# VHH binders against Protein FAM237B (FAM237B): the designs that were tried, part 2

Target 1, 88 residues: Protein FAM237B (FAM237B), of Homo sapiens (Human) (a0a1b0gvd1)
Amino acid sequence: DFEFQKGVLASISPGITKDIDLQCWKACSLTLIDLKELKIEHNVDAFWNFMLFLQKSQRPGHYNVFLNIAQDFWDMYVDCLLSRSHGM
Below, E stands for the ipSAE of ESMFold2; O stands for the ipSAE of OpenDDE; V2 stands for 0.75 times the mean of E and O plus 0.25 times the DockQ between their complexes.

## First folded at step 1 (VHH)

Design g4 (framework vhh_8ghr_2)
Fold by ESMFold2-Fast, scan of step 1:
Structure g4 (fold): chain B 88 residues (1-88), chain A 125 residues (1-125)
Amino acid sequence: as target 1 above (88 residues)
Amino acid sequence: EVQLVESGGGLVQPGGSLRLSCAASGFTFSSDYYIGWVRRAPGKGEELVARINPSGGSTSYADSVKGRFTISADISKNTAYLQMNSLRVEDTAVYYCARGPSYEDLWSGYDFDYWGQGTLVTVSS
């Protein structure tokens, strides 16, 4: 669920991305408008650094941006993982 | 946890120079972050005058300070510097050290995530 996914994302440090399926990461990043607009869709470390920045930011609204990106990313990522596991 | 502490401000005559220091703690200088100097004069908005990516050494400057100010970083001391030469009365401001992510130019609508307390620079005859 989203709450579980949010917890996993919140605990990931920059540079600890080796457990992410890179093929599904690439599929998701190419589709997400926010990542394309920020031009970080091809940089996994920049993505995780951005997410941690948003989560820890003292500025109002940044946590909502974090939650929106996290929700969109994990929904697509899970769909990709399921597709790959079934050979679609 | 994360702190930026400025020092080196003071009173100087027009044409003089000052060197500001920004000591960082709670994180290590890397390619993930830019360190910027932002100033605010009374009755004026904020102006980003210089920034540096400490790991890569890439720098950028506001047009108002190009050729006069130099930003640098000492990775081993986790400290950034702003060398200010040929100071003008209009450079009078509170100077803040701030941390931003290396992709901040691509998300320029967002603010820096951590700020120092500020240091006052007064240029007056």
Scores: ipSAE 0.000, ipTM 0.104, lowest interface PAE 13.9, mean pLDDT 70

Design g5 (framework vhh_8ghr_2)
Fold by ESMFold2-Fast, scan of step 1:
Structure g5 (fold): chain B 88 residues (1-88), chain A 123 residues (1-123)
Amino acid sequence: as target 1 above (88 residues)
Amino acid sequence: EVQLVESGGGLVQPGGSLRLSCAASGFTFSSDYYIGWVRRAPGKGEELVARINPSGGSTSYADSVKGRFTISADISKNTAYLQMNSLRVEDTAVYYCARSEYLFDSGYGLDYWGQGTLVTVSS
């Protein structure tokens, strides 16, 4: 769920920044999700608002499409954050 | 009324080429929309093979067609194209032109579809 995943992000994010890392955010959005424009605030809540947007945009019968997109974005974003935190 | 009309399908030999056209009406090509080509072969599901943002020129392709197919758009003619080279028997399918504001790799978000055009790759 979102609250559990928010807890996971919180365990990582305090070691990195409280705000969404703009470089990782933009890279993940451009390569994984082919969005026309990303109109989201760059802070901790922006990620959850984006996840909620993906959930709300799903069509009947397309729940697994939302989950796949959400999971791939999550994995790329978290990997980027960890790399930046460790300077690798 | 939004309409997308495909043309250019037909019979071609393996290794041959075809150019599909997608004429749009009821809206203008701009950075506001992606145009994609989706195919369906008999007995198979749908596959998004190519997409373009007409104004931005950004393109992407399915691995199955990468290096062989090229998508393009002519804003002045409000028409998108799919240039298909080195055609294979497995490219035989009905090809649909479709529009979306947001286009995910899964093909999710396509809101308007054309009628489809048949491409047959055979001897």
Scores: ipSAE 0.000, ipTM 0.134, lowest interface PAE 13.4, mean pLDDT 68

Design g6 (framework vhh_8ghr_2)
Fold by ESMFold2-Fast, scan of step 1:
Structure g6 (fold): chain B 88 residues (1-88), chain A 124 residues (1-124)
Amino acid sequence: as target 1 above (88 residues)
Amino acid sequence: EVQLVESGGGLVQPGGSLRLSCAASGFTFSSDYYIGWVRRAPGKGEELVARINPSGGSTSYADSVKGRFTISADISKNTAYLQMNSLRVEDTAVYYCARGPDLFEYLSGEYDYWGQGTLVTVSS
């Protein structure tokens, strides 16, 4: 569920609108799985379920990992949006 | 030989400031490595308070220190810093500098290299 995924990111990206570029969202999610060498299933839902796990974990440091990956996702997603806005 | 050496700890009053330094040797700061500051307070577990990718410049902070602590790195000096402002009694802890080439290795309690730690005491 895309609204779920957007909700996970909302705490660090207050500028998120209702309209999301799904191609950029999916591409960035999958790229981060590979870039961060995450040991999870290679799909968008697995990535965002993992992000929720990090955000809600009571283990020390998990929230900071969440923030790091979420920030990297947002930076990558914004770059993708800029590329597509020039290419449309 | 990889080594991390902390300095700058000490005794300060509430509201005071300290700057911790972490001098790295045996490797160079790059995007392949993260440098973090982890603290252990008396009677408490470990807390990752700040983290930096020295090459990329990305930083993150624990909610308990946001707006008060600033992490930075000087690639030419191979040194990371933690600027601690508006210190509180709750910040009293031993502060460790740690290298994390793998985020999940660090989080699982596995770590690549740690410094010796530096004691920060916030007391009136």
Scores: ipSAE 0.000, ipTM 0.120, lowest interface PAE 12.8, mean pLDDT 76

Design g7 (framework vhh_8ghr_2)
Fold by ESMFold2-Fast, scan of step 1:
Structure g7 (fold): chain B 88 residues (1-88), chain A 125 residues (1-125)
Amino acid sequence: as target 1 above (88 residues)
Amino acid sequence: EVQLVESGGGLVQPGGSLRLSCAASGFTFSSDYYIGWVRRAPGKGEELVARINPSGGSTSYADSVKGRFTISADISKNTAYLQMNSLRVEDTAVYYCAREYYEWLEGSYYGMDVWGQGTLVTVSS
């Protein structure tokens, strides 16, 4: 077969499922300080609604907050998914 | 329709530098895409060496290249770059530029969905 390092895809162009992996989602949300303080790290719907609120907000700065959280979250989420794919 | 094209590979001596370019066409850099550099050396698996979100500016690097490689993007030119300094024989590989796609509203991560043709980097005396 082939040897892949943590964080590398198990094939040259894998399609990762569109379905939310709740274990990775929860693990990643638990690392975010702001989300822990809001007690939404175990609630996928609350986290999603919070992010959509920030994205839709016309208030100055909210879009930048959205981008920072979204980028950090998806980086961690993707790393979690890729780590598990490699483990198989 | 969409494509990534690499350039800048070549032969270089240990301790030297190279700058790789990745020109995107058929799509524009946005917050839904990361651009990454993946390398494959003979006898080794694939390694993601660097990644950038061109819109947000976030970057990440493999431990093997931290402090030596720098990834950047020029949104106006729709091009990403990998500056490789202090090159080692172990950096010899084919380097691929790839697009990572996620769709925030769908909650979907699609992985590496577009790959360049690859460019060879050879580090030898």
Scores: ipSAE 0.000, ipTM 0.153, lowest interface PAE 11.9, mean pLDDT 69

Design g8 (framework vhh_8ghr_2)
Fold by ESMFold2-Fast, scan of step 1:
Structure g8 (fold): chain B 88 residues (1-88), chain A 124 residues (1-124)
Amino acid sequence: as target 1 above (88 residues)
Amino acid sequence: EVQLVESGGGLVQPGGSLRLSCAASGFTFSSDYYIGWVRRAPGKGEELVARINPSGGSTSYADSVKGRFTISADISKNTAYLQMNSLRVEDTAVYYCARKYYSGWLYRSAFDYWGQGTLVTVSS
């Protein structure tokens, strides 16, 4: 759900909640960070600060970029949770 | 040029199994790409049934196929697979292999290349 994605992302960084699966969150963040065109520091905190910037930006296009990345991250994060739940 | 070529479709009875293959050329399986299997039955919209990041091995499945289908990738052969078990009449569809590109904050979240499709018919 997009509204749940917004809630999760708002909680991830800089204010990570205790109920986040930190292994999946970090693994998925690193996967997206390793994309060479992102042009940010290759670290989790910089990535999530960038996401919060996009979410709160009032400039045209920034929110759409946020939506696309948030959708992809949420899909990956759910995939990670499912793969770890009882399949290994 | 980038190409995805599906194979392995056919006619199977309910409860049977099929394995679909998606051979990729013109690019190498890497963390930059997800490979998905998308199906379309006559009169229905497109459904993403499974996807995989070939390098990371992360997978996801539509609820309709969870526990029955398994997606995998062989990086050395640049080929993705969909193992389809316990097939049902409602799995009858054309199955497409598609690539999804992730590339930084300018990334495309849409599928950018599609195979020709392979028909799977589940009936007697």
Scores: ipSAE 0.000, ipTM 0.152, lowest interface PAE 13.6, mean pLDDT 73

Design k1 (framework vhh_8k46_1)
Fold by ESMFold2-Fast, scan of step 1:
Structure k1 (fold): chain B 88 residues (1-88), chain A 124 residues (1-124)
Amino acid sequence: as target 1 above (88 residues)
Amino acid sequence: AVQLQASGGGFVQPGGSLRLSCAASGFTFDDYAMGWFRQAPGKEREFVSAISWSGGSTYYADSVKGRFTISRDNSKNTVYLQMNSLRAEDTATYYCARESYYDFWSGYYPFDYWGQGTQVTVSS
């Protein structure tokens, strides 16, 4: 659920909602799973449920992981947007 | 072996500034997010700041926002913490940490620590 996924990141990127490129969003999710070697399935839904778990966890360390992964996601997402806009 | 060497601490008066450095070795530095943590005597270790592997995204604890700036130089395998407007409550040993996503499954903190920290003392 894409709206669910946007909601997970809203706390760190509240200004970025409706103009999101879904192809870049999904590609970045899958790439980040692979790149960071998180031991979760290569499954976008599992990834975003994992992100929500980290965000809602009562362990402070889990929120740091959430922030770190979320920031890396935004770095990759912006890079994807720029790459897709080149030659437009 | 993975090594993180923090430096740049010292004694400073309230309102002063310090710049901490963390020299990393033994791993591909630009593949990992880096963070700074601190611990005062008798207190638990607390998060201070983090920077993504690319340097494009930074995060700060509410207690240091607007005063501290984290940065990194991937060509030098170094992460920095610029500390301005220091307060007595910033007195602590500061540790540089590398991310550890995989440790979440074991219930450990998502950052690892190596070597000794650097002591920052803010007093009149």
Scores: ipSAE 0.005, ipTM 0.168, lowest interface PAE 10.4, mean pLDDT 77

Design k10 (framework vhh_8k46_1)
Fold by ESMFold2-Fast, scan of step 1:
Structure k10 (fold): chain B 88 residues (1-88), chain A 123 residues (1-123)
Amino acid sequence: as target 1 above (88 residues)
Amino acid sequence: AVQLQASGGGFVQPGGSLRLSCAASGFTFSSYAMGWFRQAPGKEREFVSAISYSGDSTYYADSVKGRFTISRDNSKNTVYLQMNSLRAEDTATYYCAAGLYWEDFTSEEYDYWGQGTQVTVSS
């Protein structure tokens, strides 16, 4: 779910996710997954399902993997939004 | 409750084949990487093979590469290990495990562990 995915992003960048347009998020997410190596397979839905599972797990240690992957994805996503600020 | 039920072990002659299965329940199977580990008497548990949550990526220990094939069926919540050209040194209890990150090959990175299944390769 997009609203829950915004909540995940808000955990690593508070206050910015409420203004993200779903179409811009999808466009940038697909581009970043296609172009960047992640320790998760390049599948947007599977990636977010995995992130949601990590967020909900609440087990000691799992948050480190979540934080590392989420921060990398967030940084790439922000770069995409900045490069697409005109025409989105 | 989380359950991983391994099966398919048995006695086999050198050069033979076995197919192990691991049936999973009680968690979102399609979100987990799955691995196979083995432990022979007097040895520590060692990594055998791993498969990503989608099944598109696989890893193998050098000792089994080219002989073993890992696969999964997410519709059946099952992971498989096809073992060909079996050798005496493959004799071990085989365990299946579920982990959140498929590139971690150490046993401590796997969250859920199944019951073992015995494989004996002997003449």
Scores: ipSAE 0.000, ipTM 0.131, lowest interface PAE 14.2, mean pLDDT 71

Design k11 (framework vhh_8k46_1)
Fold by ESMFold2-Fast, scan of step 1:
Structure k11 (fold): chain B 88 residues (1-88), chain A 123 residues (1-123)
Amino acid sequence: as target 1 above (88 residues)
Amino acid sequence: AVQLQASGGGFVQPGGSLRLSCAASGFTFSSYAMGWFRQAPGKEREFVSAISYSGDSTYYADSVKGRFTISRDNSKNTVYLQMNSLRAEDTATYYCAADFGLYYSDLYEYDYWGQGTQVTVSS
């Protein structure tokens, strides 16, 4: 009975759009050591599979790690979008 | 405009097979989870199967597990449902639906819905 929920994304980044900019998503330079060590920082499919794995493997205390990783990723993604929007 | 076009339904005898297809347009298909739902006459719409946006995760209702296989081709913007060992109880209108980037078994979470394709399993 495991599901990764949209509500988690909404709680992390209120107002997130349904369309993800895949160019910015894949080109995003993530600074998280764990994502870099896993070699998934530029792969959206691997990142979502990793998030599903974290939720499925969740134990007491793991929720904050999941939220911190998701928050850091969304912050980097948003920074990329803002960088691309200037001068348009 | 967003469109989901389900096809491949028809008449089949018990024990037979059918493959349903759902062609998507008007959104970034590769970013959406896809699901199949069905509705028999006089009954509520129920979950059949779902596949993550990457295709790495699949989910099945207990009633179809081991008989049905969901798959997708992101290069063709299409999701498929291979139905084997069909039973009279599988008779229903089958609907495809899209949800953003994740998978769900609950129909209320889906963003886009196609019109259905009818499957009739009878002697």
Scores: ipSAE 0.000, ipTM 0.126, lowest interface PAE 14.1, mean pLDDT 68

Design k12 (framework vhh_8k46_1)
Fold by ESMFold2-Fast, scan of step 1:
Structure k12 (fold): chain B 88 residues (1-88), chain A 123 residues (1-123)
Amino acid sequence: as target 1 above (88 residues)
Amino acid sequence: AVQLQASGGGFVQPGGSLRLSCAASGFTFSSYAMGWFRQAPGKEREFVSAISYSGDSTYYADSVKGRFTISRDNSKNTVYLQMNSLRAEDTATYYCAATYDWLGYDSTEYDYWGQGTQVTVSS
């Protein structure tokens, strides 16, 4: 349902900001196929602006693309941050 | 039939300005993101600028930031490129393109393409 989807999006979104750890961003972006297809895997500003575009878009496909990228990125990014914080 | 008709090109001196227009027909223009690309002789086609279907988001290549402005008028099915402070390296054929599900920097992500309009910047 739509209300459930809003809750899922809000849970993922808080970690997706312009103030991201660049080393973890680089590690994550190299494994995300969608970012390579978009040619934004090397540019965090382009990635951030693209995610905002997808989030604001009212086109059905754009929301799904945003959600998939956000889910994949967030999981890998958080794992990287935890590994670096604990000296792993 | 789908058509994208680019116009407004011409000869201009360095420092001059031109406004390009791309008139669209044969598809639901307001549902498509629009982009401008350019290609100089002997060079690869490169991204110039893009605008979302609503006009709320715009993107620019670093080489044109601060000089070019993309805009659209959904009531006229037209996208525009205002080109200021033109340089010799801006000389190229300019193409407009439409994409339904994607705003990308790769030309292969675009569904429809116009014929192009020539811009020559020379003294």
Scores: ipSAE 0.000, ipTM 0.118, lowest interface PAE 13.1, mean pLDDT 73

Design k13 (framework vhh_8k46_1)
Fold by ESMFold2-Fast, scan of step 1:
Structure k13 (fold): chain B 88 residues (1-88), chain A 121 residues (1-121)
Amino acid sequence: as target 1 above (88 residues)
Amino acid sequence: AVQLQASGGGFVQPGGSLRLSCAASGFTFSSYAMGWFRQAPGKEREFVSAISYSGDSTYYADSVKGRFTISRDNSKNTVYLQMNSLRAEDTATYYCAAEPFYDLSYEYDYWGQGTQVTVSS
C-alpha cells in the first residue's frame, strides 16, 4: 500500500515521511488526469525528487504523460491536506 | 501470473556478508522498479533499498547506507542485495517487490515469498 514509494521518498530526504501525508497521497493516485495550474506550498524539492524516481521507473517515452499526472496529483494532494487540517 | 522468488538468506555472524537474489517472472522485468523490504519479529515491515528500471538510480534506507548494495540484471530478470557488515538488528525476513509500470491503483504489490536472514553469534 504505497509502501514502495514511501520508502523511496524517505530515502531521498530523511524525515520527509512526516511532511508527506500518506493517506492524501494515496487517495490522489486513484484520480484521472486533469491538468491544472500547479499550487506549490509543501516541500517542493521532496515532491520533485520523488517524481524523478517514478519517471526513471517508467518505460522510455512515457515521461510526458507522467509529468502531467504529477502536476494533477500535487494540486489534489494540497487540496486533501487543506481539507484534513479542517477535519479534526 | 507474477512471481517473485527471494533466496540467499541464512545464518551469519555479526560482521559477515550475504547476497540475496530475487528471480522475477510473469511481467516485463526491465520496465519495473525493484526493491527490498524486511520484517523482523514483532516489528513493522520496513523499506531497505530500491533500484530503477534501468539500474541507473538506487535508493537506501539510512540504516543500511554504506553496507548494502542493490543491483539488477535485466537479462536474467533478477535483482540482488549485497549485504556487508551485517548486524544483529538486520535479522529479518527479506522480501522483494516490484513497482508496476505506471499503476496508480496500488491495490496489488508484488511481494516475493521472502528469505530469512539471521545474524547472531
Scores: ipSAE 0.006, ipTM 0.419, lowest interface PAE 9.5, mean pLDDT 68

Design k14 (framework vhh_8k46_1; at its last look DockQ between E and O 0.05; V2 from the best seeds 0.00; counts 0 for: pae E 10.7 > 2, placed apart)
Fold by ESMFold2-Fast, scan of step 1:
Structure k14 (fold): chain B 88 residues (1-88), chain A 122 residues (1-122)
Amino acid sequence: as target 1 above (88 residues)
Amino acid sequence: AVQLQASGGGFVQPGGSLRLSCAASGFTFSSYAMGWFRQAPGKEREFVSAISYSGDSTYYADSVKGRFTISRDNSKNTVYLQMNSLRAEDTATYYCAASWDYLFEGSDYDYWGQGTQVTVSS
């Protein structure tokens, strides 16, 4: 769905989403560094600086990597939100 | 010496399949991400697919998603590209490349091999 993808991209940009669950945001960011085996520093800032670099790149390869990671992030982030809202 | 030897190219009809192999030597293969790139005559080299050093993460260009599968065997120092549902637009010389850092386009890869020619024609 094109509208869904635009929503995901807008929702995962740091500094654009005002009411985020910081625990889920941080946990998913760090998990994706490990899961995707990114050779960057294992911290939230490094992850999102890398994501912004990929998103702003005019090279198709970089944008495809961005979309792959962004989709996985959103799926994990939503799962994290659901797990926290429904208890244990 | 560092070597990347791509093989498995050939002639195939549209809708056919080929499996490419890239045999690596002269570096610690299991510590490097591997990528496949292609270049048609008179065209810029383009990214096709990449795989992380462990094999757990894969990336694909939009043009090949759902048709191509990248894999690797660290015990054999080899990366593979399974190409299904081939199209005339897939005709190109295919190159494998190695990167110590993260998966990027050609400018970010450390080692490059000679290519293998794939021709999709009726």
Scores: ipSAE 0.032, ipTM 0.405, lowest interface PAE 6.4, mean pLDDT 81
Fold by ESMFold2, look of step 2:
Order: sequence, then structure tokens, then C-alpha cells
Structure k14 (fold): chain B 88 residues (1-88), chain A 122 residues (1-122)
Amino acid sequence: as target 1 above (88 residues)
Amino acid sequence: AVQLQASGGGFVQPGGSLRLSCAASGFTFSSYAMGWFRQAPGKEREFVSAISYSGDSTYYADSVKGRFTISRDNSKNTVYLQMNSLRAEDTATYYCAASWDYLFEGSDYDYWGQGTQVTVSS
């Protein structure tokens, strides 16, 4: 669920808008699986299920990992948007 | 109290099959990744297999790929390990474990079971 995925990031970056570029969202999600060498299936739903797990975890280390991955996702997503606006 | 109770071990001939089960209680099973580890006498404990909390992602040590299959049933709070084409080298005590933090693939799981013995001999 795309609305679920947006909700996971909303607490960190209230700048997330309802007009999300789905191609950038999918590409950045899949790229982070590879970049962070996550041991999950290579699909968007698996990435965001993992992100929710980290966010809802009561272990402080899990939340720090969540914040780091979320920050990297946002940076990559913004770069993706900028590259696509050039091609617009 | 948290409990992980592994069962289904036993004696089997080479080429045979066993199905291990690990029943969980005392925590929210569907929020945890589950793993199987094994340890033979005189050897360090080694990773065998893991499965994500949703069951969508599975992982295997190279030595068991294609022969072992991990699965879970969140309605029964149980994780399974189907072990096919067993070899003498698979003889070990098998432990199930639960982790919130799957990114840390070492032996840093949060909860551990008592183990079940698997013996593969002719």
C-alpha cells in the first residue's frame, strides 16, 4: 500500500506531499535494498514492510537504523525528482 | 516469559528428510524475523536460514541452499525448516531464534530456543 509507505516517512519529513512521483519512489526503494545490502526480497513492499518494522520497534538501535535509511531515501528521491524535472 | 520450543529432530539416513518446527510464545511473533542456526560439537554455531516477519523474504547459508526451506505460519506462531537431501555434515543441534534487528546477521538474535538434535547417519 502506497499510502502506508508515505505514512512511514511522514513523521520525519513533513515535506512529503500527496503528489509523489511513483517512478522515483519505486526506483529509490529498490536501489536502497541493494545499497544497504538488505536481506529482504527485492521489491518495494518488502522494503517498506522492513521500514515499518524498524520504526515500530522498541529497540533504540532499530530506530537509528530507520532514521539513517529514511534520510538516504529522501536524499535519493529528491535527486531523482531533480533529474526528471530536467527531462520534463 | 518468552519461549521458543524447537521440535522434529531425530535420526535419519543420508538423503532423508526432516521437518523442524519452532513454536513461539510470550512475544508478538508477527513482528519478529525468525532464524535457524546449528552447532555441532567442537564447532562454532553457524547460520542456516532466516525469514522476515511477513514471510516475504527468505535467506539461506550456501551449504543448505536448494535442500532446506524455511517458512512461517503467523496464525500458529510457528516457524518451520524443511530439510531435504540430508547429509552427514548436517548433523547438529538446531536452534530457532527471533530478532527485531535482521540487519545484524550475526548471532545477535534477541531470543533463542533450546534446540533439537538432528543426526544423519548410515
Scores: ipSAE 0.000, ipTM 0.152, lowest interface PAE 10.7, mean pLDDT 81
Fold by OpenDDE, look of step 2:
Structure k14 (fold): chain B 88 residues (1-88), chain A 122 residues (1-122)
Amino acid sequence: as target 1 above (88 residues)
Amino acid sequence: AVQLQASGGGFVQPGGSLRLSCAASGFTFSSYAMGWFRQAPGKEREFVSAISYSGDSTYYADSVKGRFTISRDNSKNTVYLQMNSLRAEDTATYYCAASWDYLFEGSDYDYWGQGTQVTVSS
């Protein structure tokens, strides 16, 4: 659920406690699976489980990958929000 | 210490141009989205433009689309705002800001710079 997903990003984005746009959130999650060529199931839950995996991983480099994907997510998410708000 | 130093403001006539710069230090610039906001006297601060950490995505308020262009040079830790076709209503104090997650109107921002005044008047 979205509360879980927000929790995953809470460590790097305290502002995520705000209400999210569900359509943008879901769309961006799915799009990133493709853009990043993630080897996971193509659904929102799988994406965020993967993000959690990276965040909690003890393997060197995984946290950096987490941060990278998280940043890309926000970039895309904000873009989506702006586009929607402007009627695009 | 984190610093965001904005410059480039000034007085211009309507239709004129300005280029604002915001030099950042004290944090990993290339990891942060950067944005510009403005506040006119008696008005609330409003979003103007933002750019993603990589520069691949740019965002603009409707009021400045087609006139303003945001860009960044991560090698210089600087974000820019090219302001063309300036109007009287663009008169405001302009602020740059940084966000780890992203810059969006109504969201939280990690760092704010001091403002630079832009005055558009005939």
Scores: ipSAE 0.008, ipTM 0.244, lowest interface PAE 10.3, mean pLDDT 87
ESMFold2 (binder alone), look of step 2: mean pLDDT 81; pTM 0.817

Design k15 (framework vhh_8k46_1)
Fold by ESMFold2-Fast, scan of step 1:
Structure k15 (fold): chain B 88 residues (1-88), chain A 124 residues (1-124)
Amino acid sequence: as target 1 above (88 residues)
Amino acid sequence: AVQLQASGGGFVQPGGSLRLSCAASGFTFSSYAMGWFRQAPGKEREFVSAISYSGDSTYYADSVKGRFTISRDNSKNTVYLQMNSLRAEDTATYYCAAGEYLPFWYDSSEYDYWGQGTQVTVSS
């Protein structure tokens, strides 16, 4: 369910400010060359759009690899956001 | 039914300004990123500008950066393109488009819905 997936993604970040998002985005994107090559490392909304695109993709091979990379990145990013938001 | 209605085009002299509007209906506008594309006679459709569903991120083609401003009003289901310092090379039909996910916002194939367009002519 695309709308359900989008809702789940939105629910992960409801209490986190964009200032915290930007710092963690930079830290995590620097460790993931593939996302840096896509030139989306400095844009949180581009990341959301990228994740949604991958979730809708049904193509095997390249898209399956990108889904795994995007999911791993999101897990690292959310962990960073939660860690940094605790001090605010 | 899904509709995107572009308007605000017209005839203007070089150095002039126009504001285009794109009114959306039939889908959850606030969940979609919006883009503007243009096509001049005998040319391919080219990217002009895009805005994220939240309005927090905007993108521009190098040829329009600093002259055009994209904005949106989710309460009115409308996206706008403010065009300043218009040049003869900006003459084209301008199309608005909606996409749920735009990893390549400059690629027209990423967009799900398209409007019929509005003509902009810049000439002395």
Scores: ipSAE 0.006, ipTM 0.152, lowest interface PAE 11.6, mean pLDDT 71

Design k16 (framework vhh_8k46_1)
Fold by ESMFold2-Fast, scan of step 1:
Structure k16 (fold): chain B 88 residues (1-88), chain A 125 residues (1-125)
Amino acid sequence: as target 1 above (88 residues)
Amino acid sequence: AVQLQASGGGFVQPGGSLRLSCAASGFTFSSYAMGWFRQAPGKEREFVSAISYSGDSTYYADSVKGRFTISRDNSKNTVYLQMNSLRAEDTATYYCAKDLYEGFSLYTDSDYDYWGQGTQVTVSS
């Protein structure tokens, strides 16, 4: 669910809750599975379930992995928005 | 209790084929990724293949790509490994394993929480 996905990122980027481009959101989720070499199902729900797991994990280092991926998602999402705003 | 029963091993000539089966019980099989690992005498255990809980995603070690096929039947609580074009280097005890996490997998050996009984595969002339 998209509301769930926004909630996970809102802990890092509170301003993400408006003007969301769904194509950029989905594309970035799927691209990060490949870029981070995640061996999970290649779908949006699997990606955000993985992010929630990392965020709530008590294992050392998992929260830092969450922060790293969340930052890369945000950067990629903003770049996608800029590209699509131009459209040319 | 979680139980995994691997079967289907045996002696085959190089170039032959075998199909391994892993019958699972004691957990909601359709919610967990499953994997196959192998261990040859005197060597560490190595990853062979994995399949997502839905069956939509499969992963293979480079040494077996194009020769082995993993599949699952969630209605029968069984995961399979079809092994074709077998080589002497495939000789090992094969183990099936249940992933630790419900609904996703990192497909690393450290994320598997149960290792079933192995089945011996010997490829020899």
Scores: ipSAE 0.029, ipTM 0.341, lowest interface PAE 6.1, mean pLDDT 83

